# VH-VL binders against q9vpl3, part 416

Target 1, 224 residues: q9vpl3
Amino acid sequence: RGKINIQRPKAPHYERARVVAVTQPKYPELPKAKSCFKTRAERTQQQQENPYNEIIAREVRNWLDHSRLVAFFHLSSITADDIFRVRVQLHKQNLHLKSYGSKIIEQAVKNTRYEAIVPLFHSNHCIVFSPDPEKTAALLRIVRRVPQMVLLGGIVEETMLSRNQLVAYAQMPGLHAVQAQLVQTLSQAPGHLIQQLQAHQNSFVQVLDVHAKNQMNEETPKST
Short names: E, the ipSAE of ESMFold2; O, the ipSAE of OpenDDE; V2, 0.75 times the mean of E and O plus 0.25 times the DockQ between their complexes.

## First folded at step 14 (VH-VL)

Design dc36 (framework fv_anetumab)
Fold by OpenDDE, second read of step 15:
Structure dc36 (fold): chain C 224 residues (1-224), chain A 121 residues (1-121), chain B 111 residues (1-111)
Amino acid sequence: as target 1 above (224 residues)
Amino acid sequence: QVELVQSGAEVKKPGESLKISCKGSGYSFTDYWIGWVRQAPGKGLEWMGIIWPEDSFIRYSPSFQGQVTISADKSISTAYLQWSSLKASDTAMYYCARDYGIYESYYFDYWGQGTLVTVSS
Amino acid sequence: DIALTQPASVSGSPGQSITISCTGTSSDVGGDNYVSWYQQHPGKAPKLMIYEVSNRPSGVSNRFSGSKSGNTASLTISGLQAEDEADYYCSSYTSSSTPYVFGGGTKLTVL
């Protein structure tokens, strides 16, 4: 009786292989780790006028009011695991990554100075909060890990910045004074910011297209 | 002052394994990406990969994926590049460099002195 | 494959201004403002000369300047000196999967 090599079992007879294939317990795919970020559908269902939503809205507002750095990101087909990993890295830098439903954000910022951010939350988004505006560069270095996190803009020292402005702010050498001057100059042109934010949506689509194209190119097996 | 110091020149035979090092100093090692760049004799610069030292997240160039292993030890502020089996074609100067860029801006502001690897039969 | 094309060689006399070009094969190369330039002397490590198309790091001479038009980035060296003789490489962001692409390099000779 030939020693059954347990490590390299001989391919079973075709009939046995069929039975094994049919009897293989289809283990339910491990529930895709419910992305710590509730799907849009789940978020919308939970947005019933629940007293709980008010509490969360207050929390959001509290974060906005106490943060000197706020960055808004679009999430494109990101896994829960990737988000978790980034969250951990951000947390080590005292950067707090949060995700809220669009309705909650709307409720939170209604009749506040932050109302202009509402259009940014029509899809899957996350927000990064920090009490330290000097961490902007650190934030933007860490998010390189996740190309699916697309920067939309932010708030620095109570001033709303476009994507490009936020990047520019982060690149400025620690001259608090120069940064402050920039913020002041930017604060004087609120009308241009809205236009720039809209421009960023277009750029976002372009970035997504580039990513999609790159993914398609990676999936095209070189048919040698 | 920011400085990257690489290990010394290596002379190896084909099939041998090799691990070279890059030690960073003068900055927070875990807050910046470290990249490896190859330069074959008389040739241009080739990006190999980058590593985030805090959690050792790695991104490889497609050309070098599976060919080399990048790693880091944050406790001693050191990045590594290693081969399991060297080839003659691996003969080159290898540079480590700090990436100072943010978001989509990728550039190396500080470079190591380079490690010459010679693989000959 | 996204590639950056540089002239193989450029030459100039002391005191002249020279320009090295770096042309991307795609409009996506380098995004709008993410081109870097490196100087490399023989037997030395590369040195960052320009980042983000036109910014100079501390310690880099103001004789070095960068610009971009369309899909072509340019490094200009004014008041050419003997010490400027080196290889120059451009680099650009291309994609998240390949964030670094180097040009083929340009050998600058000072006559």
Scores: ipSAE 0.848, ipTM 0.934, lowest interface PAE 0.5, mean pLDDT 86
Fold by ESMFold2-Fast, scan of step 14:
Structure dc36 (fold): chain C 224 residues (1-224), chain A 121 residues (1-121), chain B 111 residues (1-111)
Amino acid sequence: as target 1 above (224 residues)
Amino acid sequence: QVELVQSGAEVKKPGESLKISCKGSGYSFTDYWIGWVRQAPGKGLEWMGIIWPEDSFIRYSPSFQGQVTISADKSISTAYLQWSSLKASDTAMYYCARDYGIYESYYFDYWGQGTLVTVSS
Amino acid sequence: DIALTQPASVSGSPGQSITISCTGTSSDVGGDNYVSWYQQHPGKAPKLMIYEVSNRPSGVSNRFSGSKSGNTASLTISGLQAEDEADYYCSSYTSSSTPYVFGGGTKLTVL
């Protein structure tokens, strides 16, 4: 099985693929093939490289398709133990920390709505996925543990948000309809929104509530 | 209703050990950082450290690194501040507070009532 | 060691408006919306009055407002009342190693 998970994408896939990659054999069996020809083993390894890349690309697409929250971070040098400890804390909040090569990300998102994210991954990076956008505040509180992780931005409910917009989103709890309206407002007027957030928070929330209610009245069909 | 309740006042002699407590209630204790803030008599506020209660990850102020130990017991929603050997200079009011901030916005929304620690010979 | 600069004292009369300044650097007060303000009455714990430069928590009077210009943040109290007499502290994020840097505090006297 190991396919689509209704509640969340399968976290173990990336770790399994990484383990497989580091354990791959480095010694060719047939010395004569090294001079002019590829051995049967070398050709099999080349074929295995394509399935491995496809597995990781599929995992990336699965994470993007089934995550309502995606956060992008620049990642400076950090020990394996330190990143593992943060990963465990994030996992307890249904937040899944992953790292993928730039080419794998490009392969996964090519010809999709997500293609715009590729430039974010030209440097050292990591990505946090979650099916639960309400966990954005938990994510940003936990990530304080790791000064090596610098927030670049994210995607919430299929909307691209800058660093400041994602932080603003995290500060405001609400119902799904209110959250969707907030995300839409944040994406449409980033400079204007930041100016409003520097004023009274309750005034800004009140404005969003009015807009959310207006949108709900127009967009919410009553099922009978 | 969010509340932080601290242990009672302490009078100690130099060289004695001490552990004071801060119990959170009315919220999910493991979802927020808990900070410790010191205030010497007649002086201002000084941050000592913060703890993530879920796994007891701690960050100390450079001024207090090695001077105190911060800990937490999530099973009873309690954070602790302790000294192995008190000094007269440790005489102060000690506050615990819940950090409600996001990312690089750090601020305390609820504070404990404070624990007065007096160290004299 | 590193502290934000506040005036030691400010005085006002009932009904007057007063302003308390908090001056830092371009990496703290001047950087982003890092500034918070706390009110402390004698013998009591501090109370959050303003967070993220200008936001008020629920239950804080609208007579209290926050702003900043360059490296200086300001707390303004309008319609000054006797109960406003307290010490006021600003605080700002500086870095991951010093995420809470407090000002020296300002004693407000209502004359």
Scores: ipSAE 0.773, ipTM 0.902, lowest interface PAE 0.7, mean pLDDT 80

Design dc37 (framework fv_anetumab; at its last look DockQ between E and O 0.36; V2 from the best seeds 0.70)
Fold by OpenDDE, second read of step 15:
Structure dc37 (fold): chain C 224 residues (1-224), chain A 121 residues (1-121), chain B 111 residues (1-111)
Amino acid sequence: as target 1 above (224 residues)
Amino acid sequence: QVELVQSGAEVKKPGESLKISCKGSGYSFTDYWIGWVRQAPGKGLEWMGIIWPEDSFKRYSPSFQGQVTISADKSISTAYLQWSSLKASDTAMYYCARDYGIYESYYFDYWGQGTLVTVSS
Amino acid sequence: DIALTQPASVSGSPGQSITISCTGTSSDVGGDNYVSWYQQHPGKAPKLMIYEVSNRPSGVSNRFSGSKSGNTASLTISGLQAEDEADYYCSSYTSSSTPYVFGGGTKLTVL
């Protein structure tokens, strides 16, 4: 009786392989830790006019009103695990990562000064809140961990900033005064902000296309 | 003042293991990425990898993936670069450096003094 | 593979202005504004001279300036001094998987 090599078992006979394949207990994929980020489908189903949505909308509003730093991110094919890890790191810096449905955001910001952010939430997004605008640099260092988190823009000291403006703000040496001046200057050009935000959306699509192309290139097995 | 101090020069034989260190001071060690850069004798700078010291998240250059291990001990503000089995081709100066950049801006603002590793039979 | 190309050597006389170029193989190299320059004297660690194409860190002489046009970044050293003799490396962001790429380095000789 030939020594059964347990380390390299001979491929079972075709019939046995079929039986094994069919009898392999499909262990339910461990419930993917209900990513605090409900799938778009789950978010859409919950969007029934549920009194609960109003409560969440109020929460969102409260975060917006009490945060001196708000950053908006698009999430591109990010895993729940990656989000969790980033959330933990952000939390250590008193940065709060939240995800809300688009309808909830719309409801929350309707007839408010934040209404201009609604176009940012057409896909999977997350928001980072902080009471400390000085944490902008820390935020932008941490998010390097997850390239799937694409910065769209933000709000600093009640001023809406484009992606580039937010990055520029974070790079400014701690001169509160210089930052304040920048914010004032930026506040005077609201029309340009919308255009820049749209430009970033276009750039985002390009980045996604490049990423998609790269993934496709990795999946094309070199047919030797 | 921000300072990165690296361990001393090493002379090893092929096949030996090695772990070199980089200690950061003068800043919050866990709030910045630390990178390792190799410079072979008479050659240019080569990025090896980076680490986030808070949770030891790592990113390697494809050329160094699996060849070296980067680690950190945040309790003593120290980053490490290690080899399980040295090769003669590993002979080089190794620098640690702090990344001060944000988002897509990657640059090293402070550098260690370098650790010379010599691998000879 | 994204590569940065630098001239192997550049030379100038004291008081002159010299420029070192760094050219990317792709338009995506470094994004629009993410090029850094390092100075390295013999036997010393590299020193950051320019970040984000044109910004100088504190303590770096105003004789050093950076610019970018198209896929070529440039380091300009005005009023060349003997102490400027060193190797200069450009660096750029390329991708999330390879966030750092270095140029081949340029040896600057002061004549």
Scores: ipSAE 0.852, ipTM 0.935, lowest interface PAE 0.5, mean pLDDT 86
Fold by ESMFold2, look of step 16:
Structure dc37 (fold): chain C 224 residues (1-224), chain A 121 residues (1-121), chain B 111 residues (1-111)
Amino acid sequence: as target 1 above (224 residues)
Amino acid sequence: QVELVQSGAEVKKPGESLKISCKGSGYSFTDYWIGWVRQAPGKGLEWMGIIWPEDSFKRYSPSFQGQVTISADKSISTAYLQWSSLKASDTAMYYCARDYGIYESYYFDYWGQGTLVTVSS
Amino acid sequence: DIALTQPASVSGSPGQSITISCTGTSSDVGGDNYVSWYQQHPGKAPKLMIYEVSNRPSGVSNRFSGSKSGNTASLTISGLQAEDEADYYCSSYTSSSTPYVFGGGTKLTVL
């Protein structure tokens, strides 16, 4: 894999960086082969393409596993310059705009809790990943400049949220702090896990209500 | 405390140039949209345009496209509205306002005090 | 640009309830689009009273409420007080190029 220059060190795992940085999903769907004999050339092509697909699928799974915020968008036609400028604005907020082929997404989420997201990727799309769920409002404020990005829904703290739920989450003050407190309390509490979980969920709602009143005198009920 | 402070009133002649300012404080200036709204004497509100101060991406109302310039200097948390050649019909109160909406929600939660521009022949 | 229709004026006595209408089309007020309402006293900047059809910002009295039915949004002020005398503007999203369309304004007079 070559020699490493110690005075001007190269990025570690240059081969993987080249594959990830250069290789982008540009494939029509390959037909799913049903039991057929293959030539030597076909076996070689299939073998070569499968390792790259698995590498990209692992990248997607790593993003899904390590992102506490994931947002899914339908993406209509847009210029490369416009999407690039949006990607830059998102990146400044630790929000990472990506796109992958539907077969790679299917491979990445196979036998996971996230299999339900696969239908979202049958059309043109993009995904935003972030470790920072408190950046949901920033995401949704920035994407206003891109009517071509239509929000479909997302995942926050490993919970699937609809479009409306994700927008509501973004507008609730102090929600992340309350969620973090619940997780911390549950991790430290001895015994009685079921009762403690229900009690802490109720306390979570009560702390959220107190937080909303302390922040502002917001009024509910809301109507259309 | 969020505050938008605009430059003072202006009295101008037709054909003169003008640049008015809107300084934001008490919040992260580059994290929110800033809009400009015109109000002619005795008339209603008219949206002129919005700007994303971080990279100066902007969008103008079709009624004002090409007639004014919206800009921002993020280093001093200031947005600007500028005319190259004023007309008597530009006589109005001009407000800047912060937009707090997300996704498909658009509304102005904080407004500047307004800048009265008078253009007389 | 589609104008939103508001009555030119409304009036009421202290303690009464009044409603200010804002009528548009299915492309602005009537769709899934949000409506906001602003109060403006003479010589002052507008103040946000209602956003997203029916939400009140902090510090706005619960005497103010908003609703929408069909192509018409409504601002209702219950228990009128002298300080409610002002101009009121609705605003609606219409398109990405025109995200703020204001109504013509309604002058509320408290008798």
Scores: ipSAE 0.786, ipTM 0.899, lowest interface PAE 0.9, mean pLDDT 80
Fold by ESMFold2-Fast, scan of step 14:
Structure dc37 (fold): chain C 224 residues (1-224), chain A 121 residues (1-121), chain B 111 residues (1-111)
Amino acid sequence: as target 1 above (224 residues)
Amino acid sequence: QVELVQSGAEVKKPGESLKISCKGSGYSFTDYWIGWVRQAPGKGLEWMGIIWPEDSFKRYSPSFQGQVTISADKSISTAYLQWSSLKASDTAMYYCARDYGIYESYYFDYWGQGTLVTVSS
Amino acid sequence: DIALTQPASVSGSPGQSITISCTGTSSDVGGDNYVSWYQQHPGKAPKLMIYEVSNRPSGVSNRFSGSKSGNTASLTISGLQAEDEADYYCSSYTSSSTPYVFGGGTKLTVL
């Protein structure tokens, strides 16, 4: 497979034309996997009120309806190449990393039992979906490679779990039936769970603020 | 069933290079992190670094950053620890270990038998 | 050295119970269930005895138990036996950049 045709333009006049041809989208373009970091244009389009939002909201509802595992993450700055590597590894485990705007998430979950998750998505975020809840341990080992992704909580077998409850679920060995019973035992009332998820997110933001201030103080030259 | 087998003892002179190995068997090698832990003669355990075998993502202890290189070859389920130039202070027992933890729970459930590295002139 | 604090040595007689402490900070031992314990016999590799503060791996005697209170974790060995004579190390998660911090180790003598 050393044969390279279109990726090896030789003349300056032809090189530019070839690059433009291969980089331009072909319409209708297949929907690309959503990144946690979207282009400026994609973010602007998602913030605009338009009919496209309902189409994407329907896609989100479809993911929620067909996924037995959903994990929510806060996301800090990460390169497109790094997140792509992680997405490929997750995909091998039937784990699907997606990112959607807050307005789309709100539209997708309104009038559902998951409406309470909306506040989690007011900051930069991403979501991992899977039809296989047994992959929770694999997910949580892979995300150790991405310190920019901070676990907020999730949904397993239609039960909302806090970060600690999801981690506890992942640590349990054994049969699917035993794990399902444990999920019900670990779960809390939706209102209380969301407060815990929001408190964790707020604590994370507070820790980042303290860390940034401490680094500034440590870098200040000491004259005494 | 799960086993980590390390390469044999090494006797080297200062300035020489060395690469030691740790082969995993009885489990899916790319599904777990592999750590390296050092133990100087008569001293305690100290963590050196950890690697994710699927893409060779690495983290080093600050004490060992730049002193040693960790790598892995997932096609043969083997992790490596390498020195470009050995020092007498590198004399120690070196262990590889599999991390079985989830998210922020880090712990080693299986350990290799250890590789004794002796550096003397 | 940012190692966790353990007593250098402890001793006990066969049939007695002993406890080994491991003291850290609120961000490691005092945080979540981050503490593990390892047993090491002379010339041998370490063996996991306790993980996540209080859980035992398959094959570890129920004579070994773990607990924590505040910033101090404890390993308790009941019904002490001669084969328990070994070095014991605690370990805790600290941060994603430093995910393992070991204690200095405790030499247990059974006399």
Scores: ipSAE 0.744, ipTM 0.879, lowest interface PAE 0.9, mean pLDDT 81
ESMFold2 (binder alone), look of step 16: mean pLDDT 90; pTM 0.926
OpenDDE, look of step 16: ipSAE 0.843; ipTM 0.926

Design dc38 (framework fv_anetumab)
Fold by ESMFold2-Fast, scan of step 14:
Structure dc38 (fold): chain C 224 residues (1-224), chain A 121 residues (1-121), chain B 111 residues (1-111)
Amino acid sequence: as target 1 above (224 residues)
Amino acid sequence: QVELVQSGAEVKKPGESLKISCKGSGYSFTDYWIGWVRQAPGKGLEWMGIIWPEDSFTRYSPSFQGQVTISADKSISTAYLQWSSLKASDTAMYYCARDYGVYESYYFDYWGQGTLVTVSS
Amino acid sequence: DIALTQPASVSGSPGQSITISCTGTSSDVGGDNYVSWYQQHPGKAPKLMIYEVSNRPSGVSNRFSGSKSGNTASLTISGLQAEDEADYYCSSYTSSSTPYVFGGGTKLTVL
């Protein structure tokens, strides 16, 4: 199968399937999707353990362990085209946008120093990883283009930073010594920091919702 | 050296269309936001909006939403400000500026020389 | 919505120190380090003097300093010189209606 797959520049079975179809008698066909797939609700049953979650959780741990920059965002509804364009722009800067389910994140950070971040991911979220903390400014300039992404905080050089602390870090001169001192100075106890990050998220989401509603109302008289 | 060069002064009549330009040089044009700022004669600065040149995503001040169009052509490192139909109240100096800020900290480190737009009969 | 509040004018003599205030709300000036200051000479484009409340760009004299207390930011110019005569504008990010707003401007006269 590997050899056949490697040798396949197009889907050559199109013509073969067509020829076979004209020579075969028509028989009732069971919908393969219904026999092989459960309903959406059955597939997403929260009580059911999924062994693949452990594989993906290991991927998340690998990203956390090998990234010197990790940024956490709340993510509102966004079009596939917009998120794709943002992902491409981030990738050019060695910034890797990932989305994982809350259960997977919980599995990934369980028994690590990052376990306390789990509450940040109870709602829609995404994470940006990078081996290069000097890219924080590039990240935050790009993300300004995405009003649906709201910065919650991050991890720089293994140190938890609030939203405001991460923004301050981004604006420092690009000298590693100065940036390292800032990270040490800005760091806080994980429990207290998590509460601060959640408070900022809730306040900003409320402001954003009010602003969005006001903007929509202003545009209606002109555009309908 | 970083430089923003704007198009020359314009004298127009009400109802006419206009497109003014701002060309960036000496830096990677697609790595920074470009803002537009208006200054009516003898008045203060008003922020109009910004554009992300990499994909031409725009964000406008509510006061200017629907009144002007901001666009960019990254292949020639140029941003534009455009009116479909000018009004006498559009008479002002228009500046483009590079936004060096990150996230929710907007600040303009390099400014164009300005384009004076005069709209009169 | 509304511009940040600055005094219309301020004056000083060479060698003195002057301060220009910029008053907003808790959602802009009072929120975080969002305040910038610009200098504008007659017929010229604005020049960034201070960003994020208190930081100076390269090439800006250390005679210029910024600070804030509550909802009021301040630009202080020490050792005032004739060349400092200009209009000064504060600006800030705002979460209330627009992401960015300017102050009304202050005309500095060097006597």
Scores: ipSAE 0.704, ipTM 0.855, lowest interface PAE 0.9, mean pLDDT 80

Design dc39 (framework fv_anetumab)
Fold by OpenDDE, second read of step 15:
Structure dc39 (fold): chain C 224 residues (1-224), chain A 121 residues (1-121), chain B 111 residues (1-111)
Amino acid sequence: as target 1 above (224 residues)
Amino acid sequence: QVELVQSGAEVKKPGESLKISCKGSGYSFTDYWIGWVRQAPGKGLEWMGIIWPEDSFTRYSPSFQGQVTISADKSISTAYLQWSSLKASDTAMYYCARDYGIYQSYYFDYWGQGTLVTVSS
Amino acid sequence: DIALTQPASVSGSPGQSITISCTGTSSDVGGDNYVSWYQQHPGKAPKLMIYEVSNRPSGVSNRFSGSKSGNTASLTISGLQAEDEADYYCSSYTSSSTPYVFGGGTKLTVL
């Protein structure tokens, strides 16, 4: 009795092959499982406008409109506990850490001046809101606790800033300090200007004197 | 004016415990990181760790992890560095310093006067 | 291990300009702009002289300037004075786990 090669089964006898062919259950072709991977577009379309999403989107917009400081962060493998701890610290500084779904953000900023932020929300993210732009430095000190919070950029006084620009902004002296420096600089400027103006005048007078002396020497006739 | 004042010099024996202090004034103590830096005699500066005084969140250098404990009491604007068991190799000047940096910028703008710790048998 | 390398010693005459270098072993050292410099006189605490490569804190002389090229940061002291004789340390951000690293220090002697 020849060893049934399970890897290369001998072609069945013609009659058996016919029976097998006829008795093969025609399993309905499993409907080509529409790849459960509904395209992002299809998933977005089937999301029935959940009234709840609209409410949340409105909330997001309200935060954006009333905040003078908005910072966007990517979250890389951060724990809920870490987020909570950071949230508490931020809250003590009147900084409000919020997390929203990407779809909600898209809905919230659609046809608004904030539409440019949508590309920032393709992954896990959080947003920090504040009514006080002077808290930018405080924010950036607190987030050092969690290296998984990666700064992407922000909005300060209705201006969108890159990550580097936001950091630079945080390092700037307060408006009052800058004003004070400007006043000091301006108060010193007149003295320097006067000196420079006087220097030019003095130089001009010297040149004129030299010219006058040279003309006088040319007019003295050699009395042969 | 911002000032960090450290506790006085300490002379200890090996195996003894020690806690030194750093008191901050002239700024909001809870809004800035405080760091500790070691300097062995005739050697360079070594970062030990930092603390956020508001909730005492702490980070240590790998070299000092488990060797020392950094703590803070925000009620009196004081940071601490402590050893459970001193070694002769712990003989050094210890500085506390305020970190004024933001995000990935790390630098110390104000320093304490330093605390000399001498461990000798 | 991320390390910052400084020359052990540098010397100059009064009125000269000297430069102290700080070179990182990795491209990850200091990111693009996160190098600081400290001055330390004998028996004194370090003093911040430069932060973020080129910024001077208030009260620091304009004779001190900082720059960076590639993996090397530089501290330049112009118009060298006797009071500038001290140890100088560079520092940089390295990683989230070790945010501070110091160079080995440079002893500046004024001749």
Scores: ipSAE 0.851, ipTM 0.931, lowest interface PAE 0.5, mean pLDDT 87
Fold by ESMFold2-Fast, scan of step 14:
Structure dc39 (fold): chain C 224 residues (1-224), chain A 121 residues (1-121), chain B 111 residues (1-111)
Amino acid sequence: as target 1 above (224 residues)
Amino acid sequence: QVELVQSGAEVKKPGESLKISCKGSGYSFTDYWIGWVRQAPGKGLEWMGIIWPEDSFTRYSPSFQGQVTISADKSISTAYLQWSSLKASDTAMYYCARDYGIYQSYYFDYWGQGTLVTVSS
Amino acid sequence: DIALTQPASVSGSPGQSITISCTGTSSDVGGDNYVSWYQQHPGKAPKLMIYEVSNRPSGVSNRFSGSKSGNTASLTISGLQAEDEADYYCSSYTSSSTPYVFGGGTKLTVL
């Protein structure tokens, strides 16, 4: 007989396409342009205003406005299949994995209380959004599957939390009042949140630098 | 309510294949990692590997990489540990356990009763 | 394999307090709240006694407490009782590739 995995049947192609469509970033639709030739002035204005970046920045702001949980990750190289599988699993928990360029993030958070997070996104990154902060534990169990994703910190109920504070929040028993008290207690920490988030990112960069030097020395042995 | 039930004791000869099971109940099976821990007679605990049941992603201890296969069937809430060819040194008690930890905090809150595997000629 | 270091045995009398140590490095035991403790009676599965250094699961006696100083975690059992006689194992996260590393185990004898 055919070598079909009966215990773990694969989804049909059409079903996979549907799942991909559901989990893909949703872009705002542009209004249909007037059926006329653009003038030089209109072309010049469009060149000064990047309408694509503005639209995506608005999408990011919309995610921030409608999410009670936002988690920030550094992301190393990962296969398309692996990120897709993780995105699907996260989506089942109402967790939405997104990746945006640093300029888009800066434009989205400019003149908001979250503007200070911009430096976190100068390296490879991804963000998980959710309207449900009780899913933080599910998020952090799922991302253990992806060692390329390194937690930097997040925002819960509009409060910025370091990596350790977000982990502590996730470990609470799930009673809303208790979780709210924890968030308040954690946000009173004496350290500066942004400095703590950057420290974790810098530690990762130091590890990469050591490995790069080791790889260089191994590829060019000093034996002659 | 949370319970892990393992398959019964096995007596095998070197070179034989074996697959033992661990069935979870009383919780959402796909929401937690399942680990396998080995304990040789009179010795301590050794972690073998873990599996994420939702997509059967596995991570193995370096000591057990290539020596065993961990799998899961989420439709029946069961995890498996398998050998293609047993050795006498595989004689041990094998435990499955549920990991309740968050992010980098790894710990097992519930353990199966254990499956004794005896490999002798 | 380099495991976490525990004493092979420890002894105490009923009513006394005893402490079992678990020594690692700055990246595991000395890192964050990574340490858990398990109790194992002969012929039985291990039971979680302490998680994240100092937290007790429901149903574990308050005579059991956990703490950490530098690279050494400690399990303390106060008011020692005969039923506490068992093997005790510590465990810690070390890295994503080795998320569980067990200590060698400590046999507690109640004299």
Scores: ipSAE 0.732, ipTM 0.873, lowest interface PAE 0.9, mean pLDDT 81

